# Designs tried in a protein design chat: VHH binders against Protein Syd (syd). Part 2

Target 1, 183 residues: Protein Syd (syd), of Idiomarina loihiensis (q5qw09)
Amino acid sequence: MKTLEESIDALMTRYKENVPVRYTEYVEEWNSPIYGTVIDENTVEWTPCRQPEALNFDDLESALEMSFHQSIKTLFGRWYAGDLALDYQGHTISLLQTQSAEDGERLLENITGHILMKRRLKQPETVFIGLGSEDDGLLVTIDNQSGAVGLEWVGKEQHDVLSDSLAAWLDNCQPQVETDKNS
Below, E stands for the ipSAE of ESMFold2; O stands for the ipSAE of OpenDDE; V2 stands for 0.75 times the mean of E and O plus 0.25 times the DockQ between their complexes.

## First folded at step 1 (VHH)

Design A8 (framework vhh_8pnl_2; at its last look DockQ between E and O 0.14; V2 from the best seeds 0.00; counts 0 for: pae E 7.3 > 2, unsure alone 64.9 < 65, placed apart)
Fold by ESMFold2, look of step 2:
Structure A8 (fold): chain B 183 residues (1-183), chain A 123 residues (1-123)
Amino acid sequence: as target 1 above (183 residues)
Amino acid sequence: QGQLVESGGGLVQPGGSLRLSCADAGFTFSKYAMAWYRQAPGKERELVARISSGGSTNYADFVKGRFTISRDNAKSTLYLQMNSLKPEDTAMYYCAVSRYFSGYTSPDAFDVWGQGTRVTVSA
């Protein structure tokens, strides 16, 4: 089996091969390291780049008195990239990536909120890693204890386990060609 | 550019209605979760309502069915229909966008904010 980092890198390579010009929303103030040629006020080309220092979960782990599953830290700590439009068994998924160190901090704030919600509801702790492109209430998550990848609605437990591991799940995802700049 | 602009605020009597709009030439709203926040003078900014990119909505408890958040992705416009307005609804109202759905109400989870529109409900 590939290591998780090999699976992530292979997916990024497949993505660049199948989507040779990649677009994301242009927000000048974000000043993301992935930004390339600005197409118009709304749209910029992007290219993935390796994080020079992996997104740091240590302070969050200390504050929440928990450890995050290594697959979560590896996924969000390896690349800066736009979100990846993927197909998994005929379903469209937007796999989350951070676009900059500042975006990483916003991600950690949102992970905090998700964990606190799971604790309040007395549900197993999960971390979101993907979204339905038109249904942000449907999450792809990793169960923090087991590493299992599954589907869950916000406020509910995982109801459909897709894979026992992130690496295996990513190996079975296919890049989806975007037909417009917004999906 | 990716700057949000709110409009539709004003002075209204108790029990009245207003519709707030939030527009941005720089975004195609279909990929973003969006929210309305409000801030009364001397108070912290608080969530009013949020809507996912797919249209799922959540409201603060104080809304009690009086407000409706909606989006028109074709026009890149977010709306807040406010009915049965009360003096305690007096505040600056802000729209905000996020790439994430947090389940957390912290303003720090949002990426871009508008400049705000004032709503005044006469006492």
Scores: ipSAE 0.150, ipTM 0.545, lowest interface PAE 4.3, mean pLDDT 84
Fold by ESMFold2-Fast, scan of step 1:
Structure A8 (fold): chain B 183 residues (1-183), chain A 123 residues (1-123)
Amino acid sequence: as target 1 above (183 residues)
Amino acid sequence: QGQLVESGGGLVQPGGSLRLSCADAGFTFSKYAMAWYRQAPGKERELVARISSGGSTNYADFVKGRFTISRDNAKSTLYLQMNSLKPEDTAMYYCAVSRYFSGYTSPDAFDVWGQGTRVTVSA
């Protein structure tokens, strides 16, 4: 049985091994430690690196009068990286990552909006961790009470539960590889 | 810190067109992503369209092909061109500044500072 940290690290290792040239959105102002060769004004090559200080949820928890599930904090506090393009049981998923401390602040504001939306709609609180690449508005989310990983549409409750834990779900994800390379 | 002022709303018949504007007096406009939201009475606020600082656009499914978001950085103005208007488009329309990179952006994550402009689609 792996810890969540071990599952996250194993996925990042698999991603680096299977996707040797990685591209992400370039935001020059973030001066991200992951940035390598700049391709154009919007695109940069990247390499993941550990966050020297984990993204801090304390102020947001206080402001929202809640506690985030530990798996959410562990996922977003561990690596600076570009979003990971993954396959999960034949489905295409983009697993969200932060590129810098500034991007982490943006993520916390985005999470704030999501929680406020869930509260307004009187739905269980979830936090998005990924996007379904096949359909606009399809989110991969963590149920804040249980830690279950599931699928939900923006503005709707989870309609499918994929795994009872983030660690188990990540262990079943594979990097999405461009199949025309090394053919 | 700035102020956003929406304008261009009005009453139109179904199938008509309107162009909304949002002027910003307080920011370096060109460095921010911006969005249009709408809210009909008794309904939830919803994202209509978003434009990045670089000009990349995203649209809600219910307006794709009918609405166009654009920006003029020299005039510090955001626009929403609305064509083929339907009664269902009747709402208060708000502009919002985003200081954030977008992969997924929650509808409620944008800072909304405008008072809104009313669009009514009726015979």
Scores: ipSAE 0.099, ipTM 0.542, lowest interface PAE 4.2, mean pLDDT 83
Fold by OpenDDE, look of step 2:
Structure A8 (fold): chain B 183 residues (1-183), chain A 123 residues (1-123)
Amino acid sequence: as target 1 above (183 residues)
Amino acid sequence: QGQLVESGGGLVQPGGSLRLSCADAGFTFSKYAMAWYRQAPGKERELVARISSGGSTNYADFVKGRFTISRDNAKSTLYLQMNSLKPEDTAMYYCAVSRYFSGYTSPDAFDVWGQGTRVTVSA
């Protein structure tokens, strides 16, 4: 059976092959290892690279008194990359990625906010992993308990399950063949 | 690092309206999610409204359709239209930006703040 790591790696390979020129926001201060040619003050070309050390969730788990589903930690701890523009069954999805260690720290803070929101709203705890391009309020999330990938509106419960696992879902995603900036 | 400057606060009677503004200096305004928070005396700071870079909005439960958050990217300005104000809305109101500009910003994850503008609702 294909592991999540294999699914992620395969997707990244497909992405590089089908999206030869990749753009993202340029944050000079991050000095990200993915940065290539700087196009302008706001735009840079990027190439993915493996994280030398996976993003650490330990402190966050301690602070929130929870354990994150392993698929979440694997996804955000494997590659430095720009966000990936993907096609899933004819829908465009932006798969969120970490661009640098600093970006990873910001992501953890963002995840903290999301979990706290879910608790405040008394909703099942999910973690966002992507955005629907058709509506900025539509999130792709992982259910932290089951690992199921689904859709939810911001501040609402997951209303659609796309896949029972992140690996299976990613295997069915294709790079979006457009010359747009990744965000 | 950019700065946020709030304005539009003041004294109003119950049932009155105010429009708060937050001017952005030093940020790429369109790239960031923004929010309004408030802090009443003796209470914790709480989220009022949030707007994504793409324009999606989210409101606290106490808003109940009374407030509207909006943004003008051309003017680099965030707004909070507050109608049907109540005494319990009395607070210092802060605008906030999330520096996590890549992708989704959680409604409760903001880290850059203005100095605030005071709103007082009293008969």
Scores: ipSAE 0.445, ipTM 0.753, lowest interface PAE 0.9, mean pLDDT 91
ESMFold2 (binder alone), look of step 2: mean pLDDT 77; pTM 0.787
ESMFold2, look of step 8: ipSAE 0.039; ipTM 0.426
ESMFold2 (binder alone), look of step 8: mean pLDDT 77; pTM 0.785
OpenDDE, look of step 8: ipSAE 0.260; ipTM 0.631

Design A9 (framework vhh_8pnl_2)
Fold by ESMFold2-Fast, scan of step 1:
Structure A9 (fold): chain B 183 residues (1-183), chain A 121 residues (1-121)
Amino acid sequence: as target 1 above (183 residues)
Amino acid sequence: QGQLVESGGGLVQPGGSLRLSCADAGFTFSSYGMAWYRQAPGKERELVARITSGGYTNYADFVKGRFTISRDNAKSTLYLQMNSLKPEDTAMYYCAAEPTWGRSYKSYQYWGQGTRVTVSA
């Protein structure tokens, strides 16, 4: 069985191979190591690179009095990259990534808001890792207790479990290749 | 649950300034990303500016250099300082609270009722 690290690395390799030109939002002040050719003020080509220091969840764990599931920390601590457009069983999912240490801090702030919302609603704590591109408000989340990957609408509990583990789910995702549409 | 309440809108001359405020009542303000959106007559609602709980900001190109978003977590208040106002800034301005950042979705946002800004001679 692959480790989660192996599954993440394999996905990133498949993504690079199948999506040779990759674009993401350009945020100059993030001084991101992934940035290549700047296309315009809002768009830049990117290439993934390993985080020299993994995004640290320790302060947030202390502040929220919780421990994040290891799969969440491994996913967001391994690579700097643009968000990955993936196909899962015919549906487009945007798998969230961070582009820099500063972007990582932004992500932690967003995760904080989500956790506090779940607590207010008295729902099991989950963490979003992806977005359903076809439906506004649909999240791909990890259940913090079990590590199960599932679908949930914002403000609601997971309604579908896609996989018992992040590694297995990532191994079944494919990079979304642009259909030929007047190149 | 709390509600977001906007204030500070009004009628102002071109080149003038306004400071909008958005207060929450019982909402976990300090933990959410906050945003200002606007909706001009006959147009869809559009993002003006965002700010994270820690103060990182992002602006729409059409307001960069003129508008400043800020927050006071101790007062649970979001602000939008609007300078060098133009007639095209005329709109209803809405405060929104977002559990996610950089992936703004309408269904995620707790919206206020809006405050009207009119820029006219």
Scores: ipSAE 0.014, ipTM 0.274, lowest interface PAE 7.7, mean pLDDT 82

Design B1 (framework vhh_4orz_3)
Fold by ESMFold2-Fast, scan of step 1:
Structure B1 (fold): chain B 183 residues (1-183), chain A 121 residues (1-121)
Amino acid sequence: as target 1 above (183 residues)
Amino acid sequence: EVQLVESGGGLVQAGGSLRLFCAASGFTFSSYAMAWLRQAPGKRREWVALITSGGSTDYADSVKDRFTISRDNAKNTVSLQMNSLKPEDTAIYFCAARRGYTYGSKPFDYWGQGTQVTVSS
């Protein structure tokens, strides 16, 4: 049985092999370990690296009085990387990644806003893990109770379930070779 | 067509207040993070305030406790309430937008033309 960690690592390996020159947004102040050659003030070449200390969700879980699904913690705690441009069944998806510990803290702030929105709307709690590159406001999310990966619009419940697990979904994603975002 | 149109700038005395507005069109506003950045004479553009699609806010140290960013998704607007203005706040203020789950120190997808704020001593 393939673990989620194995699926994440396999995807990162496929990404490096199929996208040998990778670009991401450059934020000098983050001193990110992934940064290679700086192209301009907004663009840098990058190489993924393992997080020495996994992004910690404990304080956020306490503040929100909840537990995040393990798949969410594993995804965002494993690698520093630029966002991954992926193809899933002919659609382009940007799988979110963090570049540094500071970027990780900013991601947790964004997740906080999303959870509070879901609570106000009395909808099941989900966590976004990606953006639909072709459609404004389309999110790839994980249902926090079940771990199911699905599509939802900002402010709405999941309308399509893509996979019962993050590991299975990642195994069916392919690197997108031609993109201006994370090529 | 995507547009961001700023308003509310002007001349104000030190210690005064101004409220800036940014009207957005051509994209799904509620899905985007909105930010205010400024450029003072002879300086690079700097980030001032950010509000995520979920409503979380963040501020540059220079403006914390003085400026408040807010949004109205029904009107497709973001606003910046500027209190206790100082001469060093003199700058052209720009509205900017990016997908709601990206960080404010990264480049923005869309920019307004800017609105001048001048604070006299």
Scores: ipSAE 0.007, ipTM 0.228, lowest interface PAE 8.6, mean pLDDT 85

Design B10 (framework vhh_4orz_3)
Fold by ESMFold2-Fast, scan of step 1:
Structure B10 (fold): chain B 183 residues (1-183), chain A 121 residues (1-121)
Amino acid sequence: as target 1 above (183 residues)
Amino acid sequence: EVQLVESGGGLVQAGGSLRLFCAASGLTFSSYAMAWLRQAPGKRREWVALIYSGGKTDYADSVKDRFTISRDNAKNTVSLQMNSLKPEDTAIYFCAKHSRWYGDSSTFDYWGQGTQVTVSS
């Protein structure tokens, strides 16, 4: 029915419509195509832009001797954007995005640390895609084997499965339209 | 340039109180979660209190019910009220901006120079 790409694009469209002034972390040296008006040394207005070269997971997959679930690669390879402040059934979630190729490399380094932690703890491999805004250490993650979207605490297994697929979960997320800014 | 400046530390007897202040500049203060961390001599830095942009607070178990974090967005200030201080609270206290990434090295982007708190037995 709806592809993951369609769900991601629809969410980005809903986000632009409901959050007309968007703020994110400003890193001048990235020369990110999403950057608009600079607010201060760490904050800039942004507009999403398609990645001309999708974030490449090949080297990391080889190094970790694994394959990432396609939904993870599609999510992080499609848009340059600031993190999206979303509501999902009472949870305030910051859905992670990359702003530039350099930011993408930073994300891959963080994913590497997470995977190695999961392996050390003998837990199923997951990849974080979102952070709780109000709950320190609460993550929204994708189970790498199944593609299921769930909640887990840092260092713990998924304790709640929210959706069998990333596409379905994104379709049920709403942009945070109040005074809470994603930055 | 982003700058965090801590103040309010000092020497106090066990059971006493101190209030720490952090003044932020070069930052859209109201958009970010802010935290207090501490480091005792020869030990790792540890998180003690966090205040999110929406005003929610969280505390490490060791300080819960004794410490209170608050923010004043109009002044770009975050404060830590420390009550019922114990010798084990002796540390340099740092103000930090919460990063978008979880994890030790990526959790906090900016640190101040710190303010020393010494609690005598």
Scores: ipSAE 0.015, ipTM 0.190, lowest interface PAE 7.4, mean pLDDT 82

Design B11 (framework vhh_4orz_3)
Fold by ESMFold2-Fast, scan of step 1:
Formats: structure tokens, C-alpha cells, sequence
Structure B11 (fold): chain B 183 residues (1-183), chain A 125 residues (1-125)
């Protein structure tokens, strides 16, 4: 019986083991604890690091007069990491992560815009947690009411439900391994 | 070097029309989503219109039936046709670009990778 925290940690461990050289966007001013060797002005090697203080949703919840589903807070409050390239049933998904406290504030600002858009369109509130790598505007989202993980186009309602819970969905994701470069 | 240069702003009377243009250089334009955002005096910057790399469009409710966004990938331009202008449309209008896999989000200022300097639109009553 895995908790969501255990599923997240297991995925991060599998990712670190199967993707030994990891690259992400380098933002020098973030002073991120995940940053290793700088490759160029835009690219840095990274290693995941637990957040000393979990990303706080309290102010945003008050401003939006809502409560975020706990799975969203747990996902974005646990690790600093680069985005994870995952395989889910043969499709490449980029699972979003935060690199620093400053990146966390950027994420909260983006979530705010998404919630306001959903309200304007009179659609159920969702929160994006990932991107479809091959399709412009395809999002992996969590339904805020139910916690269900699904697929959604920007500006549209969730059209496919992939799993009833984030933990179960993550347990079925695998790190995307480039067999020509990784053993 | 990436550059976005806006043009077409100016002074117009209520009920009039303006067409804004944004010329892009220094990146693979066809791969980027493009947007127009505006900032009225003393207000925060707000999203107005979006066109994805695939050509899908979306609009803020305040402009939906009046403004049309379009792009020309051969010329690396995005344009905003503004009809039935109101005094409330008075703002600096900004062109912005976003790569689809960037960490930002299309409907927020922080969601865009590149920005122009803006062009002033003033609508008299």
C-alpha cells in the first residue's frame, strides 16, 4: 500500500538510476540546490533535492477562495528537480517539477492563470502537472475536486481520465530511457 | 538575439479600428505560440489574445467579438486586428512568444519566454 509520497520518491529514485546524466534549464539567479555542472548559459546538469520547506499554497488558496487537492500540494512541495521525461503507455510526458523557491513562485503564478481561465470558461477546475511532449497545448492535469489524473487541451475540459489517483498514475510511469545512450 | 518589435499603435476615436503588428527575429517563429497582452495605466499586465504554433486561437472575454489574432509564418509576424475600440482598450500592447514546452503558461505574463517593448494604443471617448 504505497502513499503518494512513497510513489513520488520511488519515481525519483527510478529516474535518477535510469537517467544518470540529467539536463535542465539554467537560471543562475535561482541559486538552485539541484544545479551541478553548468554546460552553457542555458543548460545545467542536475540532481534532485528534497524541499527544506514545502511550497506553500496558503496565500493562493485564500486569494482564489478555494482548496487545492492534496495530491497537487504533495507533488509540488516534495522535491526540487528538473522536469521528468516519462513514458506512459508509449507516450512521452514531461512531468513538471520546481527547481527552487523562486521557480515555485513562478509555478503558483501560472496555476493562478490556469484557474482563472477555467472559471472564465465555466469549466471544472484542474491543475496542470505535465505536458505532452509531441502535442502543442496538451496537458496532463489533476481534477481539483476528485484528484483524477487526465488529459486536457489548453482551454478545454479534461477529455480522457488516465487514473483515479496521482499515486497510481505515477506508479505506471517509467523514466524515458534513450537506449542508444543509457545502458 | 531574440527580438519582438511591435508597430501599428496610435490614437483612435471610440468605435474605430487599429491593426497591430509584431515582427519576430532570432528564433524559429513557427515553433512558438504568440500572444498579445496589454497594460493600462496603473493596472497589471493582462492577457488579450493567443495563437498557438498550430494556429488555434483564444481570446479574453473583454475582446472576444472585437479582436482577431493571426500569424504569418513566412514573414515571422503576428498581428492583432482591433475593431469597435472602446476607451477601456487604452493600454500599452505587448507582443510575447512562448515555446510550447517552456515552464511558463500562456495566459500569464510569467508564461512567456520573449517580450517586445510594447506599442501605445489610446482610444478617445
Amino acid sequence: as target 1 above (183 residues)
Amino acid sequence: EVQLVESGGGLVQAGGSLRLFCAASGFTFSSYGMAWLRQAPGKRREWVALITSGGSTDYADSVKDRFTISRDNAKNTVSLQMNSLKPEDTAIYFCAARYPTSRGFLYKPSGFDYWGQGTQVTVSS
Scores: ipSAE 0.008, ipTM 0.236, lowest interface PAE 8.1, mean pLDDT 85

Design B2 (framework vhh_4orz_3)
Fold by ESMFold2-Fast, scan of step 1:
Structure B2 (fold): chain B 183 residues (1-183), chain A 120 residues (1-120)
Amino acid sequence: as target 1 above (183 residues)
Amino acid sequence: EVQLVESGGGLVQAGGSLRLFCAASGFTFSRYAMAWLRQAPGKRREWVALISSGGSTDYADSVKDRFTISRDNAKNTVSLQMNSLKPEDTAIYFCAKLRYSSGWTPYDYWGQGTQVTVSS
């Protein structure tokens, strides 16, 4: 029985092994611990590292008068990394990661906007954790009440449930080692 | 270097129209969602329109049916057509590159903005 932490760590290990040269957007001002060789002004090689202090959701939970599902807090509090290009049963997904503490705060601001949008639209609260890399406007989200992982379009409710839990979904994701999108 | 350069702002009378442009460079434009945000004096920054990499759009209720966002991937440009302008639309308008498809805080990159002033 894997914990969610074990599933996250196993995925990161698989990603490093299958994608030995990893590129991400370079933001020099962040002085991110993940940054390796700078390729150009907007691209850098990266290596993941553990967050010394997990991203804190406490203030946001108080401000929104809610509690985030534990799986969301565990996912975004564990690693600094570039976004992970994954394949899940025919879906090409970019799993969001943070590169620094500053990037983590930016993620919390974006989550705030998403929650307020869901409330305005009178839809169940979800939190995005990924983007459909080959489809525009498609989000991979976690239902905040159930923890179910699903697909939703920006401004719409989840239309497809991929897994009952984040851990199970991550265990079935594979690193995307080759793509014809840019080649 | 990522750059976003807004243009097209100005002074216009209520009921008028204006088109804003954003020229993007330094990143693979076609892969990112783009947004327009605005900030009126003394107010919080407000999201007004979003367009995905493939052209799906969403709008804030306050501008729905009056504003239209569009993009031209061949020219690395996103634009905002503003019709039936109201004094309440007076703000600095910012073009933003979004890391995430939703939310109001852009990912690190936005321009200096372009001022839109709607009289009366």
Scores: ipSAE 0.012, ipTM 0.246, lowest interface PAE 8.7, mean pLDDT 82

Design B3 (framework vhh_4orz_3)
Fold by ESMFold2-Fast, scan of step 1:
Structure B3 (fold): chain B 183 residues (1-183), chain A 119 residues (1-119)
Amino acid sequence: as target 1 above (183 residues)
Amino acid sequence: EVQLVESGGGLVQAGGSLRLFCAASGSIFSSYAMAWLRQAPGKRREWVALIYSGGSTDYADSVKDRFTISRDNAKNTVSLQMNSLKPEDTAIYFCATRPFYKGTLYDYWGQGTQVTVSS
């Protein structure tokens, strides 16, 4: 049995092996430990590194009067990295990551808005962990109660359950090999 | 599809104030960060203010303490209160959305609203 931490680490290793040069948004003020060669004012090469202190959900849990599923906290608390371009069953998915502690706070703010939206719509609480790169508004989410990974449109309930656990889903994802993508 | 419509621009004397509005159509507004950018004549577009879905805000150094960004998720609107306007603030102001990921800087640009500040 593989732990979630092992699945995340294995995916990061596969990503580094299959995507030898990685680019992400450059935000100089974040002083991110992942930053390598700066390409221009908006673009930097990156290498993943472990978070020395895991992103803390405690204040947000208190404010929202909830507990996040452990898989969500583990995913966003383990690595600083650029977002990962993945292939899942022929579909391109961008798995969200944080680059720095400041970027982590930005993610928590966006999660807050999502949770409040789900509550207003009287839908089960989910947390987005990725985006369908081909369709705006298509999210990969974790059901906060069960930990199930699924697809949902912004403002809608999960319409497809992809896996009963994040670890199993990540084990079935592959890095999207870089190809020249012309407009 | 998200559509953005800016309004509230106009001509104002230096030291005056204006309030800009951005109306978004669609049910996804509350999940997106919202930004204001501007483009002065002959210059590159520059970011002015950003409000995250949770309500936190960021401002460019040139507008700190003078501009305030706010959002109303129930009305699908974001606004920019501009105080102590300077001739240097003359520009077309654009509303934009920023999705959850950093792969695009801003998506769903509006058409803009002109702000002219006389000396």
Scores: ipSAE 0.013, ipTM 0.302, lowest interface PAE 8.1, mean pLDDT 83

Design B4 (framework vhh_4orz_3)
Fold by ESMFold2-Fast, scan of step 1:
Structure B4 (fold): chain B 183 residues (1-183), chain A 122 residues (1-122)
Amino acid sequence: as target 1 above (183 residues)
Amino acid sequence: EVQLVESGGGLVQAGGSLRLFCAASGFTFSNYAMAWLRQAPGKRREWVALITSGGRTDYADSVKDRFTISRDNAKNTVSLQMNSLKPEDTAIYFCAAGKWLRSTYPQSYDYWGQGTQVTVSS
């Protein structure tokens, strides 16, 4: 029954409740509104905030002559946040987030490269939304046609479908408590 | 049209030093993070060092305090200074570029070089 927006917001709330002190990579030139206390030159405390203007996919859609699945636009257009460390069925996944408008533009350029790679390989177009933290090159992706969430290796088609929708998949994710980073 | 060209590899005695260079062309170099990865005989590629567009650096534990990554945006180059070389450092060294590299363990790169051989004798 939840909308995708509700599922994203519920996950962000659960994340704040279970990870009360949150750290992310500090990129000073992004001038991110999420940045709190700077810990060192590489690390900053963060608090999520809603994007005042959602990340715009219009120019990229025109350039690629395509439409991105709405779930992709909603995920990357709603919050500025650090990447979310999540547990999904015993697996560690980093759910990608943008920290600023500039980070959003960099993400769009990387999505462009990924789409062009899928086209060259004659594979269905997908968009990465997360990383499997345990294995190099393992991506969590959304199939652009169906909206299905799945796993794929860089350069390969989705080999496992985790959920028919992003909202349902997010509802089954739990925040990861990093005990080894919290000493 | 995008190219990353590595140079500076060679044969060196254990305890010696080498400096690797990567010359980049065909993209806006200053907007990209740059990395060095290596592939030893019979092994998968592993990450060695990273420098972000802003100049932040990170290193694999195996090379920390021995290797130094640096960049020159005016010359579109990234370099890797390798000191106190060990036989275990023998590998093909690759230059790679990516925009979304925000961690010490990047899983995706936009561009790759062809690699340069480094051999460290005992």
Scores: ipSAE 0.006, ipTM 0.311, lowest interface PAE 8.5, mean pLDDT 85

Design B5 (framework vhh_4orz_3)
Fold by ESMFold2-Fast, scan of step 1:
Order: structure tokens, then sequence, then C-alpha cells
Structure B5 (fold): chain B 183 residues (1-183), chain A 122 residues (1-122)
């Protein structure tokens, strides 16, 4: 069995091999190390690179008085990359990634809003890691207590468990054959 | 810590114009996707306009050629220019930020602001 780090790295390698030209949102002020050829004002070609310093969850954990599941920290602290278009059992999933340190801080702010929403609704805390590309409001989330990967709608509890671990789930995901952004 | 504050609402005659502003404070990033939503008395919240972190805009069919969303990243503000206002545009208007980095759908937004009232008389 692979470690989570090995599963993430294997997926990124397979993504590079199967999606030779990758596009993502271009945000000039992020000065992202992943940026290659700029296609237009909003679109840039990218290549993944390791985060020199892992995204730090310490301040957020202190502010929210919680600890994030290690799999969440490992996923978002390892690579700078564009979001990955994946196939999981015939369904298209966009696996979220960060492009820069600044984008990482933006992600932490988004996670804050999500956790506060879950608390207001008195639901178990989860963290979104991806989007179901075919259905508005469908999230791929990690249950913060168990580390289980599942599906939930925005504002609802996780309704389907896809895998007991992030590593196993990623090992069952495949890169989409063609890029989603060709505009 | 993060706060969104709407302003610019008021009373206007049909056919008039208003410009709404949303100011972000606290630890916010200019690259967030931003939206305007509205809720009329006795009705469900509805999406009005979106501006992505990349600057792309989208509008509900009911406002498409009348409203314009824009942002000023240096001031952490997003604006909604409303022209040719109709009585059916009467609502509380909310500024919202994309919680999930989607930019695709208003279902991913939460309301951090208290809203600004727009009343259009016949």
Amino acid sequence: as target 1 above (183 residues)
Amino acid sequence: EVQLVESGGGLVQAGGSLRLFCAASGRTFSSYAMAWLRQAPGKRREWVALISSGGSTDYADSVKDRFTISRDNAKNTVSLQMNSLKPEDTAIYFCARDLYRTGYSPTHFDYWGQGTQVTVSS
C-alpha cells in the first residue's frame, strides 16, 4: 500500500503524462511558480511543483479551536498545481489544488467559511477537496473526524462515502483524457 | 474577521439607476469570485450577477442587459451598476463570496453581508 504522499505524487505524475498541455486560471499577482505560457488574460499553461514550505494550518486551527485531519494538510501542503480534472467511476471530479502561497491563504479562508457554516447547521465538520463537475453544489469532502472521503451537497451532511481514506480514493481516480479548459 | 458590507441602496423611480457597493474587510483576497444575490419580500433568494477571480462576468437573464458587475481589487470592492430599474427589482441585495473557489454557481456562496435595500416605485 502507498502512503498518502506516494498516492498524491503518483497521481500528479500520471496527470502530467496523460494531460500534456494543462490550463488554469491566470492570476498575475500570485507570481505562481507553476505558470508557463500565458494564453490570455485569464488562462495560463502550468506545470506542477512542490511547495517549498507546506501550507500552514496552525493559525486557522487555533482560530477555529480544532485540528484538521492530517490527510487534508498533506493534500493541500504538498504541490502547487492547477485543479485536476479527474474521472472517478465515470464521473468528472475537479480536485482542488493551490497555485501559490497567496492562493493557499485564499483556500484557508474558504475552508474557514465552510467550517463556520457546518457549525451553524450543527453538522459534522468536513473539508471540501473537490467539486462534482456535472452537478452544481456537489462537493467531494473529507470527514474531519474519520478521514473518510465522500460526497455532500453544499449545506447538507455527507450522504455517500466513497472511500475510508484519501490515499485509496486518489489511487482510484484517473486523469481526464482531455483538458476541461480550452476556451 | 472577514466582513462584507453592502451600500448604495435606496428608493428610485422605475427607469432609474443605482450603483451598489460591497466593501471587503479583514483578511480577504482580491482573487475571490464575488456575486450579487437578492431576496424580494416573500420570495426565495435569487442569484443576480457573478464576477470571477479572473474577471469574467455572468448575469441572470432577468438583469442581463441592465446590470453590470465590476471589481476594484486595489480597494477590495465589488460594484453592481443597475440601470433601467423595474418595480420587480425591489429586494434586499446581498454581496457574497465564493466559498469553494468555483465561480460556476451561486449555490457555493454564503452571505457575509447584511444586505442593502433597493426599492423601485412604479
Scores: ipSAE 0.024, ipTM 0.361, lowest interface PAE 6.4, mean pLDDT 82

